# Designs tried in a protein design chat: miniprotein binders against q53ft3. Part 90

Target 1, 195 residues: q53ft3
Amino acid sequence: MFGCLVAGRLVQTAAQQVAEDKFVFDLPDYESINHVVVFMLGTIPFPEGMGGSVYFSYPDSNGMPVWQLLGFVTNGKPSAIFKISGLKSGEGSQHPFGAMNIVRTPSVAQIGISVELLDSMAQQTPVGNAAVSSVDSFTQFTQKMLDNFYNFASSFAVSQAQMTPSPSEMFIPANVVLKWYENFQRRLAQNPLFW

## First folded at step 9 (miniprotein)

Design ty24
Fold by ESMFold2-Fast, scan of step 9:
Structure ty24 (fold): chain B 195 residues (1-195), chain A 83 residues (1-83)
Amino acid sequence: as target 1 above (195 residues)
Amino acid sequence: SPIQEEFEYLMERAELFFEWAEKLYELGDKELALRFFEYAAEWFEIAAKLAKENNDPESYKEAIEYAEKAQKYAEEIQKELEK
């Protein structure tokens, strides 16, 4: 349902489902990350009246997760850009994620998505300055890049499904992501106005 | 203030281009890394100009230092590509 993009890393499209309404992406080496992008894949919309609350967690000095609310994604706003650099260690938000077992190194953070009622989401306050507030050429560029990836991945998935008449599950191989990245950079080099 | 919000927005945009440039370079895509460092430098310079015109020397210093860093990386990559 969801994807997570960090500049220079392979895009993640397979979130770990930790509850019926909760999904998590791992962010190794998070201290090197300034921004993360969370987006919907477009294959399955949220049910009517629902959306996704986006959280960021990092391990405190005791290895316990500190969850902070970054913002939201909805059917009407299916992607969001968040700045995670500068978030305080040890100051958490009220969150729907319970205690999760931590077995990872201190440098691994997580993005959590909780599927919630829109009315419930409207009553929550994200941590200050985590979301990019202005919609402009940079936000449009990032969204266009995500749309380009989604269209490429969808085209591949359809072709693969036609070659496997009764697939039990559909997976996007790592080489498809690499091929998309190569195609995108090639087009950018040929026509800088493409994006 | 609206000016402070605009400065923060410009810095945030430039920082993201800088982050992408560094990681593209690590992935071996030097041509894209060069272009993104150039974008980062341009946006940091716009932020610096805004701070200078609004008599904010601390923000100016921050922005210009990052602009110089981005420009230096771009120049080094340009030299690598020419050899």
Scores: ipSAE 0.007, ipTM 0.269, lowest interface PAE 9.1, mean pLDDT 70

Design ty25
Fold by ESMFold2-Fast, scan of step 9:
Structure ty25 (fold): chain B 195 residues (1-195), chain A 83 residues (1-83)
Amino acid sequence: as target 1 above (195 residues)
Amino acid sequence: SPIQEEFEYLMERAELFFEWAEKLYELGDKEYALDLFEWAAQYFELAARLAKLNNDPESYKEAIEYAEKAQKYAEEIQKELEK
C-alpha cells in the first residue's frame, strides 16, 4: 500500500505489517539520511474518512525507539517529503506505537504508518522541521528568491533607446525575465511544493 | 556562503524529486512521474539562476544540465501518455 524512498537508495514498496492498522519500513544507516519520501502506491486507497499518520523512530542511547510524528498521507495528498536529519536529538511525540516498542539495532531507524481517522489526525501536531519545509515557508522562500532574481536582473534593464551599439555585449530584455517569473509562479500554483 | 547553502538545498530537493520520478516511472505510475520530473526541472532551474547570481559557472552548468535532463524525461513521458 505504501512506498518509502531515500535519495540514493533502492525504493522500498514492501512495508512490514506489525498490526492491523500499522506498517513499518526499516531505514538502515539512518545517520546518512537527510530526507525521506512516503507515498501511496495507488493500488489500494484508504477507506473513506481515514488516512495515514507518518512517524519516524530512531534508537536512543539504550537502543529504545523514540517515535516522532512527521506528518500525514491521505487519498487527497498521497505523498509527502520529510526532513529527518534534525530530529535525531528531539524528544518523542505522542504516538500509537508505544506498546510494541522493541530494542533496535543502534544504526537502524524506522518509518511507521498508522492508519487513523482523518478527524483524529486533524487534532495532531507534527514536529516542526519534519516536512522539507512548510508549504508557506518554502513558498515564501521561493517567492523571495524569485523576487530577488527579478529585481536584480531588472536593475540592469535598459530601454531600446538607451542601448549603444556593441555586438559583443549581451542584454536580456526585462520582459523575458518577467515572463519567466510569471510562468514559474503559475507552475508553483498548479503543483503545490510538497504534495 | 548563505547563497551556496541555498543552492545546495535546492539541488538536494531537485535530486530527490528526480529520483522519486524515476522510481514511480518504473512502478508504472507515469502520470505522477511526469509531474515529479517537471518539479525537479523547476528546482534545478531555480538553483541554476541562483548559481548565476553568485558568479559560480560550474554550479550553474551542473544545475542547468540536470534541469534539461529532467525536462527531456518529462517531454518523453508526455508523448507516451498522448498515445
Scores: ipSAE 0.000, ipTM 0.193, lowest interface PAE 13.1, mean pLDDT 68

Design ty26
Fold by ESMFold2-Fast, scan of step 9:
Structure ty26 (fold): chain B 195 residues (1-195), chain A 83 residues (1-83)
Amino acid sequence: as target 1 above (195 residues)
Amino acid sequence: SPIQEEFEYLMERAELFFEWAEKLYELGDKEIALKWFEEAAYLFEFAAQMAKDNNDPESYKEAIEYAEKAQKYAEEIQKELEK
């Protein structure tokens, strides 16, 4: 039902279902992540009167998960961007000697989605600086991902004068990559969730 | 039907990720290609489960065959990276 996207990383679309109404995505190396996008897949809607509460979890100084409410996704607003940079990793709560004695610091955080009644969600308060929510924001992050891919792929393009005979190697002409990118951008602009 | 439209959406998205992984592999970034083949496999499996739940064995067969193909590519790349 859900997808999770980090700019510059592969999109995750296979959430681990941990309960009938709860789903989790793992975020490795989360300290390098500034923003996370959570979105609904395709045309499967929430049941009437329901939506998804989005949580972020990181390990505290004792290795225990600390969950924070980031915001919500609903049928009317099926994508949301959250800023997780600046959220505590538990490091600030460690005393100096405890922090120095931690040999193995977990680098994996989690995004959790809980399917809840809209009325219940309205009574909850997300952490103050996390929520950045709009379809335009999702489109912006997807566009950055596509730009990164195009720049990466095109960096391997060579002119005919620079080619070395190599029958076992493959190469993609830069114009083919550009044409694909332009086509994808046009489709994305018309429907940011066209995937 | 809404279920058929959702199935087709998931299949098309998975095929896009599969093609993206193939291109990344051709460019030599095998680790990133592996991740995209894994994502494609997950979406094909999701589509297969949807078809199964909708009592559509033909769509289930199609989706599971694509999932197995994506998984096979991922396994081959994983072996390359492991040596």
Scores: ipSAE 0.000, ipTM 0.105, lowest interface PAE 17.0, mean pLDDT 67

Design ty31
Fold by ESMFold2-Fast, scan of step 9:
Structure ty31 (fold): chain B 195 residues (1-195), chain A 83 residues (1-83)
Amino acid sequence: as target 1 above (195 residues)
Amino acid sequence: SPIQELFERYMEEAEIYFELAEELYERGDKERALYLFEEAALYFERAAWLAKENNDPESYKEAIEYAEKAQKYAEEIQKELEK
C-alpha cells in the first residue's frame, strides 16, 4: 500500500506489516538521512473515513524505540515529505561519559504507518516543524533530486572525463539515465502526487 | 567552439536561476528561492567543470565563485526555514 523514499537510496515499497492496521519501513544508517518521503502506491485507497498517521522511531540510549508523530497521508493527500534531521539526536544520551552504557549499535530507525480514523487523526499534534509536506513541495523535492542526479551524470558525458573519485556506483550509460529521467518526468506529469 | 558555447549556455542558465531566486527570496517565497539557488549552483558547477576541462582557469574561477555564492545562499535559506 505504501512507499518510502530517501534521496540516494532505492525506493522501498514492501512495508513490513506488524498488525492489521500497522506498517513499518526500516531506515538503516538513518543519521545520514535528512528527509523521508512517504506515499501511497495508488492501487489500494484507504477505506472511507480512514487515513494513515506517519511516525518516526529511533532507538534511545537503552535501545528502546522513541516514536514521534510526523504527520499524515490520506486519499486526498497521498504523499508527504518529512524533515527528520532536526528530530534525531546523537546516540540518545549524547553525554561525554556514554561509557556508562558501554555497548551500543544504534543505526536503524523506522517509519511507521498506522491506519486510523480521520476523526482520531484530527485530535493529534505532529512534532513541530517535522512536516514539510505539500503537493508542490513534494514535486519540487523530487524534481530537484531527479535533475541533480541527471545533471551530475551528464557532466561526465559532456566532458568525457570524470572528476569524481571512485567508487563510482553512478556509472550508467548516459542514454539509460536520459530514459529514466524522461520516464520519471512523464510519470510526475501524469500523476502530480507521484503515484 | 562548441565547448565554449556550452559553457556560455550553462552560465546563462545559472544566472537566470540565480536572479529568479533572489527575486523570490525578496518576495518571501523562501522555499522556491532555495530550490532555484540550488539549481543555480548546479549549473555553475557544470560550467566550472567544463572550463577546467577546456583549460580555461579564468572561466573556472568565475563559475566556481558563483557556485559557492549560490550554495551559501541556499544554506542560509535552509536554516531560515528550519526556524
Scores: ipSAE 0.000, ipTM 0.071, lowest interface PAE 20.9, mean pLDDT 68

Design ty32
Fold by ESMFold2-Fast, scan of step 9:
Structure ty32 (fold): chain B 195 residues (1-195), chain A 83 residues (1-83)
Amino acid sequence: as target 1 above (195 residues)
Amino acid sequence: SPIQELFERYMEEAEIYFELAEELYERGDKEWALELFELAARFFEYAAELAKRNNDPESYKEAIEYAEKAQKYAEEIQKELEK
């Protein structure tokens, strides 16, 4: 039902089902992973009103799993990118007893997917900066680019305040730039994917 | 059909990843741009597989061409990072 992709590694498409509504992917050597993509395989959609909550788990210093909510996948948004490098920062060297070096095995993290009601998912807040949704990231960069363009064009228009009209040159009035900017912002708010 | 709708959704997702990669590249974040171009190529390939299953050769060709374009940009960035 789900796929899991790590840059530089083979795509995983066979999640382990651990409960009727719970699926898990193992991530060996997770300290080397920066981003993870979770996506639907496209063969079976979620039932109406259902979606998938995406979790990340790593073993803590006591070997116990620590689960964090990263984000969601739904029929309307079947893929999501997550930055997990920040979630595993600050690992100290742990050799409580010298013998630990003899039985060293690389740590394994997990991606967990829980099939849940959309209403339940809407009430949950993912870890702040872990989720890098393609829609959210694209909208954020697009709005920053638009702000930079508007500021540049407005600065140019102001600089031309004292310029005498010349038929050999083209100038864009600041009000035209503002109208374009406002229309673009409104369209982004209504549909972030209209671009 | 449901498979056609899913094809269109994956094409749209791939385009978003592609455009985000272009923006990151222009900002100088080449490592992140590389990852997003590779992701875009992969989702275009998934769309191509859906078109193939749907017996739609025109959509298949379009998706494969976009996948190859994204892969080419990824390879060019990879070479830049190896310098």
Scores: ipSAE 0.012, ipTM 0.304, lowest interface PAE 8.6, mean pLDDT 68

Design ty33
Fold by ESMFold2-Fast, scan of step 9:
Structure ty33 (fold): chain B 195 residues (1-195), chain A 83 residues (1-83)
Amino acid sequence: as target 1 above (195 residues)
Amino acid sequence: SPIQELFERYMEEAEIYFELAEELYERGDKEEALIYFERAAFLFEDAALYAKKNNDPESYKEAIEYAEKAQKYAEEIQKELEK
């Protein structure tokens, strides 16, 4: 139902279902990850009154998972970009994954999605710097445009085996979109006026 | 600054409540939508307080404008429910 993408890596669309209402994506070599995009696949909406709470987890020095709430996705807002580089050393927050036996390796982080009631989600507080926030109005606008395009394009990603032939259509490999996104993001961070 | 971070946090939380309220209203849960638009207005007002403490009039104006928008939606829904 969900997709997860990291700049420079293959998009993941097959979450591991660890409970009826809980899904996880593995993020190997997480120390090199700055941003993660979480989005809903276009075919299956949330049931009425429900949405998804998005969590990030990394193993601490003892191999124990440390979960932090990043934000939410809903039918009305089916994608979000999160900055996780500042969270890799943070302390854990309240989360619904505490009672689950999730096997982990030392270098693998996880994105967790918990399907919850909208009313429940309204009472939760994401970590303050996880979502792409407005420090500079212009930079925020540019990053939101980037996020919007990338989410839109990624929502149409299919394997070549699933493609329906169309003589008039042009196709772009998902890898090219990821490389463009990564390059633009790096340039924006180094010089917001590069464009 | 810590004050700037608090402003951003409250603005983001207010936006979440505002979007939740819109979703609730669209699916017909007007009573719940009213509650969350009111909560969004409160959080935008809190953000405005931190912008004021940070001597940032532009951010203050932005937060107040969104608070007023949320309050207006709440008032319209309240009128619908009173009929």
Scores: ipSAE 0.000, ipTM 0.068, lowest interface PAE 23.6, mean pLDDT 70

Design ty34
Fold by ESMFold2-Fast, scan of step 9:
Structure ty34 (fold): chain B 195 residues (1-195), chain A 83 residues (1-83)
Amino acid sequence: as target 1 above (195 residues)
Amino acid sequence: SPIQELFERYMEEAEIYFELAEELYERGDKELALRFFEYAAEWFEIAAKLAKENNDPESYKEAIEYAEKAQKYAEEIQKELEK
């Protein structure tokens, strides 16, 4: 019913069904994960009036899961991107997974999906503005990647001015980086789905 | 190089979306398959732009060919959905 995608990893399409209304994906080596995409496979829609609440958990120093509500997926919005890089410490949310005794290794985080009434979901507040709409999420991710690239390339150009060049090194001209960043910013402004 | 690492990251991102789109299409979810082929094409285009700005014609060719392939699949699915 659901899929989970992490950049640089094989897509997961076989969630562990741990209850009639609850599904879990394992995220090994979660420290390297910045964004997680959760989506419906489209073959089985939610029953009328229902949707999915998406949770993230990581093991604390005692191996106990710390669950946090990330957001929601519904038939009308069947995919969502969540930023989890800022959520690996802090307080847990109230969650429906505590009674399920899911065994977990210390290095493995989880995405949990709980099928709930839409009215019930409307009463809940996701933590840390982790949830972003799919269209906006891709635009945000692209903008962040552009900013990261520009910052990296600018730092690289400054660093190269201070260091002795190696014959095996390639140098990035600062003006080329600036032109690329300006062109990309212009394109994003005209068409946020450009990337 | 730093640009090569960023290029590889973008190519990897595009490949993930491409593979996902293929799987969704196989399962009969044409609307989601269309969207993810479009996402794959955009990431391949981003990679192609990096290669072009870095004067790397081989990487540019690779990325643009995959972008075109993803776009063609998206176009075919779009036509299926319109019929």
Scores: ipSAE 0.000, ipTM 0.146, lowest interface PAE 13.7, mean pLDDT 67

Design ty35
Fold by ESMFold2-Fast, scan of step 9:
Structure ty35 (fold): chain B 195 residues (1-195), chain A 83 residues (1-83)
Amino acid sequence: as target 1 above (195 residues)
Amino acid sequence: SPIQELFERYMEEAEIYFELAEELYERGDKEYALDLFEWAAQYFELAARLAKLNNDPESYKEAIEYAEKAQKYAEEIQKELEK
């Protein structure tokens, strides 16, 4: 059902099924891995209301796996790119693989895929900067950035109003900032990629 | 600035897609390479729009040039797949 690609290596399309709802790919020589791609194969979709949670695991100093949640794949987003270079020294995330007694060779990492309910997946937060942003993530970050920019600009405009203006210094009155913000939010709501 | 930080973030993301697309193309996975070059072009274009919003013409030019490069690679691969 799944494929896994590491830059510079052969693509893997034969995941090992370790439980009814859990699949793993072995990644030898994990110290050299910076990015991994996980994607769905063929035309067989997830059942309605389900998707796949993607985990990365490396062996700790005792050979025990340290699992971290990278992100998700779904019928609507059947492939994802993950940056894992910063995760090798991190602490393990909560994960559904904890009940399995899997001890692997010290130089082999794994990608784990757990088939889960979409509602359950929505409650989980991937570690750090693992996922490369989607369009949906972009609209969320853009909205947060717009809020922060508007608050900053409004605060600056108030401060600027108390100072003597310079002909070479640019500034925007608070009401103009408000008008711009409202117009941009309206347009963004209609089409996130309008700008 | 927040806008500049977001610009750098999307430039980085686009570069990751671009480099991965080149790797996939070299390996013969042309369909996936096409998809990733299209994603790279999209993210470079989003970065360009951020630079435009920030009134930064140098960053805008850089992002647009990369977006055009990614789009050209995507178009060439699409032509190969049509044959």
Scores: ipSAE 0.000, ipTM 0.144, lowest interface PAE 15.4, mean pLDDT 67

Design ty36
Fold by ESMFold2-Fast, scan of step 9:
Structure ty36 (fold): chain B 195 residues (1-195), chain A 83 residues (1-83)
Amino acid sequence: as target 1 above (195 residues)
Amino acid sequence: SPIQELFERYMEEAEIYFELAEELYERGDKEIALKWFEEAAYLFEFAAQMAKDNNDPESYKEAIEYAEKAQKYAEEIQKELEK
């Protein structure tokens, strides 16, 4: 039902079912991974009122899994990109210095998908929302710019569709995209944190 | 430069979306492949505009060629889905 992609690797489409409502993908050599894409294959939709909560798990220094909520996928938003490079723990404050780290840490992380009620999912907060400072400024900028463009384009498309007899054939003129870009750059130059 | 770094990051992200869309299309998951080709095209176009504004015609040409390729794939898939 699900797929998982890491840039430069073969896409995984055979999730391991570990419970009636839970699926897992293994991410070997996860320390080299910055982003993971999780998506629905499109052949089997979620039942009405259901969606998928997406988790990331890495082994701590004792080899025990630490699960973190990344976000969600639903029938209305069947794919999502997650940044995991800032979520790897390494040595915690409880681990004292003075000894060479000779313990081999498992290099395999996991992406978990839990099929849950949409109402239940709405009450959960993804880890990235609480740790905004752990996201690099460029990734944040890119995401905000893309979000701003989609909001702008969507607003224009609705207005255009309302005014024309062919709403099924939406188009966005190149000059509108250019105007948006110029406005975004101008605002960013005035206040780099305006997003 | 910051502008060149930003351009490269947009190109890298768009390439990831493009590769994802190709894989999904090959597997027959056309509806979601369409979405990712559309997102790739948007990012390639933004990269192209950045290069144009920064007077870099070689980077502009590279980005616009990828944007056109992604747009063509999206258009073909859209037509397949409307059948």
Scores: ipSAE 0.000, ipTM 0.140, lowest interface PAE 15.9, mean pLDDT 65

Design ty41
Fold by ESMFold2-Fast, scan of step 9:
Structure ty41 (fold): chain B 195 residues (1-195), chain A 83 residues (1-83)
Amino acid sequence: as target 1 above (195 residues)
Amino acid sequence: SPIQEKFEWLMEIAERYFEEAEYFYEQGDKERALYLFEEAALYFERAAWLAKENNDPESYKEAIEYAEKAQKYAEEIQKELEK
């Protein structure tokens, strides 16, 4: 479903499936890697409303994986470039020969892809230094969609909480959700880049 | 508990879409009914994936069965519109 590419290395197109919705690529000698490209093979699209959250893991001092969210791939944005250099702890040596004297066996890093709901992906924040411009476009679209929904729904929900004994709650008529969806779809159909 | 509440919320949204789809189909608005059954299927699928992520196979099965039912109705309406 997915592919992973590192400059100067053989492309990987067979992810290890670790769950029905989770896929992993191994990155040996990851300290030499600056960028990783993750892409969909175009054979099987995500179900509508779903996408792939892309994670990077490296072993900590105890050998346990530390997972970081890099970004997303979707049917509309099927490839993304991530900078992974600098994501690992790179503390300066406190010892004059720290890098030479401390014997460590670095483990293999991993790229993980989790198939998730687009609404769940919108609530997650990738690490700031990983994303490259293609992920920014998806983030902008998602933020614009959420802003549109919130503004549209809120215009109809004004004073809703004041009509109930519990003013901490807001009620939005179900019909408003449908009207928002129809309006958003119509605008998207007229100009897919209106966002 | 919070995850169960999210599951129930998604199921309620999907059920609402399903009921509206049935209503519009009965009114003869097949295009709207098709759209609404497809939306119902998507929300049932979202509920199913949430249950799956939280190792809740019973909730997953319930949601997937409803998703398949909604998708079957959508497919039947699509065929009617293609005639």
Scores: ipSAE 0.000, ipTM 0.073, lowest interface PAE 21.1, mean pLDDT 68

Design ty42
Fold by ESMFold2-Fast, scan of step 9:
Structure ty42 (fold): chain B 195 residues (1-195), chain A 83 residues (1-83)
Amino acid sequence: as target 1 above (195 residues)
Amino acid sequence: SPIQEKFEWLMEIAERYFEEAEYFYEQGDKEWALELFELAARFFEYAAELAKRNNDPESYKEAIEYAEKAQKYAEEIQKELEK
């Protein structure tokens, strides 16, 4: 349902579901990260009256997660950019991940998403200035970018149909287009400056 | 044409990155602004290449001019960060 993007890293679209209403992404080497983008994949909307509270956690000196509320994603605001640099000073927020507060690997932070009632979300205060909600949906923009890359690549793919152009008699290998898309998607997500 | 539609889409994507870069630069996040200006430049270059293949010199010139502008902004920010 959710994706997580960090500049220069592969986009994550497979959150670890740790409860019916709770999802987690791992952020290794988080001290090198300034911003994290959290987004809905657009395939499955939140049920009416529901949204997602977005939390950031890092391991303290004892390996225990310290959770901080960054902000929210909703059907109306399906992506958000969060600044996590400077959020390592040890001030925890009230959070719904208490039961999942387990010892984590040092240098690996997490993004947690808790599906909650919108009314409950309205009563919560995110840590100061973590959310950059005044900008458009950068994540939706990135999804459109990946789709455009796929379309561009497919327009330049060499096919066997060009050698013997008989569309109704010849197999045109769609997997060549898919392979090209996967290659570009991997490169783009790992290094946004690649193309 | 499908190629012309893709050109317009790439230009829109690059323009969005350019606007995002300006916003973050004004907010004081120069590192992120640099990354976004570099992304904008790359996508303007991508659009320029598509226009070149489509024999559209006017669109090519437009895209290249924007790519150069984005690259110039990125270079200036990089110099600021190296200080």
Scores: ipSAE 0.000, ipTM 0.125, lowest interface PAE 14.5, mean pLDDT 68

Design ty43
Fold by ESMFold2-Fast, scan of step 9:
Structure ty43 (fold): chain B 195 residues (1-195), chain A 83 residues (1-83)
Amino acid sequence: as target 1 above (195 residues)
Amino acid sequence: SPIQEKFEWLMEIAERYFEEAEYFYEQGDKEEALIYFERAAFLFEDAALYAKKNNDPESYKEAIEYAEKAQKYAEEIQKELEK
């Protein structure tokens, strides 16, 4: 249902389901991540009145997860970009390098998505600095993400002559993906904050 | 029946896609409406396959009729966009 993209890394499209309404993506080597894009794959929409709350979690110095609400994705706004550089736990932890044999906490963070009622989501306050501060930076990164996803999806395209007859399998025509891509770019140009 | 349960879930999801498509069309977003109508059609067709496996001709007919309806709307919108 969801995808997660970090610039310079392979897109993740298979979230780990940890509850009926909760999904997570692992972000290894999170200290090198500045921005994360979360988006809906467009295969299954949220039920009417529902959306997804997006959380970021990193291990603190004691190995315990620290969860923060980044924002939301909905049917009407199915993608969002978040700045997580200000939320990383690497700052402020003092330890003498090599002086104490301290086992490092894993360098793996998580993006969590919780499917919730829109009314419930409206009462929650995301971390203020998680939103991208520059419209230009957001627009540029969103275009790169769109190109990445379109290229990924299109890499699986085959002609009808190359398809194995299988009435039990569903597929998406390549021209529909192209139309989605072009429509999204057009809407982005009209409103750069459309996400 | 687990097969009946799967049919009902697919029908519900397809109906949500169909309603979303109608919403986008009413807003003037024909490209988005086309995508959602096509997805609804695919999901209704998948539901029909489960009805067939469950030997339920009434549910099969219902699902196919909805799939055809969604496909018809998609075709009409496609023609509008090609002009």
Scores: ipSAE 0.000, ipTM 0.070, lowest interface PAE 21.8, mean pLDDT 70

Design ty44
Fold by ESMFold2-Fast, scan of step 9:
Structure ty44 (fold): chain B 195 residues (1-195), chain A 83 residues (1-83)
Amino acid sequence: as target 1 above (195 residues)
Amino acid sequence: SPIQEKFEWLMEIAERYFEEAEYFYEQGDKELALRFFEYAAEWFEIAAKLAKENNDPESYKEAIEYAEKAQKYAEEIQKELEK
């Protein structure tokens, strides 16, 4: 139900499920990553009173994961941009992944999403510098990418509604994101200013 | 109950993937249909595990039956694509 974007890399739309309420994206070569974007793929809302806590993990010198809370995604805020470049040497924060037997390579970082009660999430404190609040070139580029994705997905949803109407809310398939990203990269190669 | 709401949420996700797979199949997009039936099966299985861990055999039975149905459709489409 989630997507993960890293500047210059292929979008990930297939999170690994490690529990009924926990999802993980692997980030190889993590030392080159400065920002990650986490977003919801479908129009399926979180249940009333629930949301997603977003965590970042990197291996310490002993290969053990060091989890840090970056922030949240909710029905009201289904996407978020996080700066992780300053967090790689930091101490771990309180996290729900410690009880999991998660298989991973020592050189691979992870983004974790835990579905939790909003009241519980409100009591947690994200690490201070994770959320991107200032507008810079990367934030503008990422916003343009998200705008392009939503425009593409909306066009797909409209076309699909015309072909096979549904009485339910619109659903954005995960494969639509992959098709969008391939088209975006192709267009960018042809004209860098299209974005 | 937060557990019951979580079960219902997982079932809703799986059902929407299942519906989307049926729509793609009817449109002739067998590759997308296959993938979405596989997604549906995975989400139904997750719902089943939650029900099993919370000693809810009725919900477990419901979820596992739908998971098996989605998996069966995926297997049939896989065979069609291999032809």
Scores: ipSAE 0.000, ipTM 0.151, lowest interface PAE 17.3, mean pLDDT 69

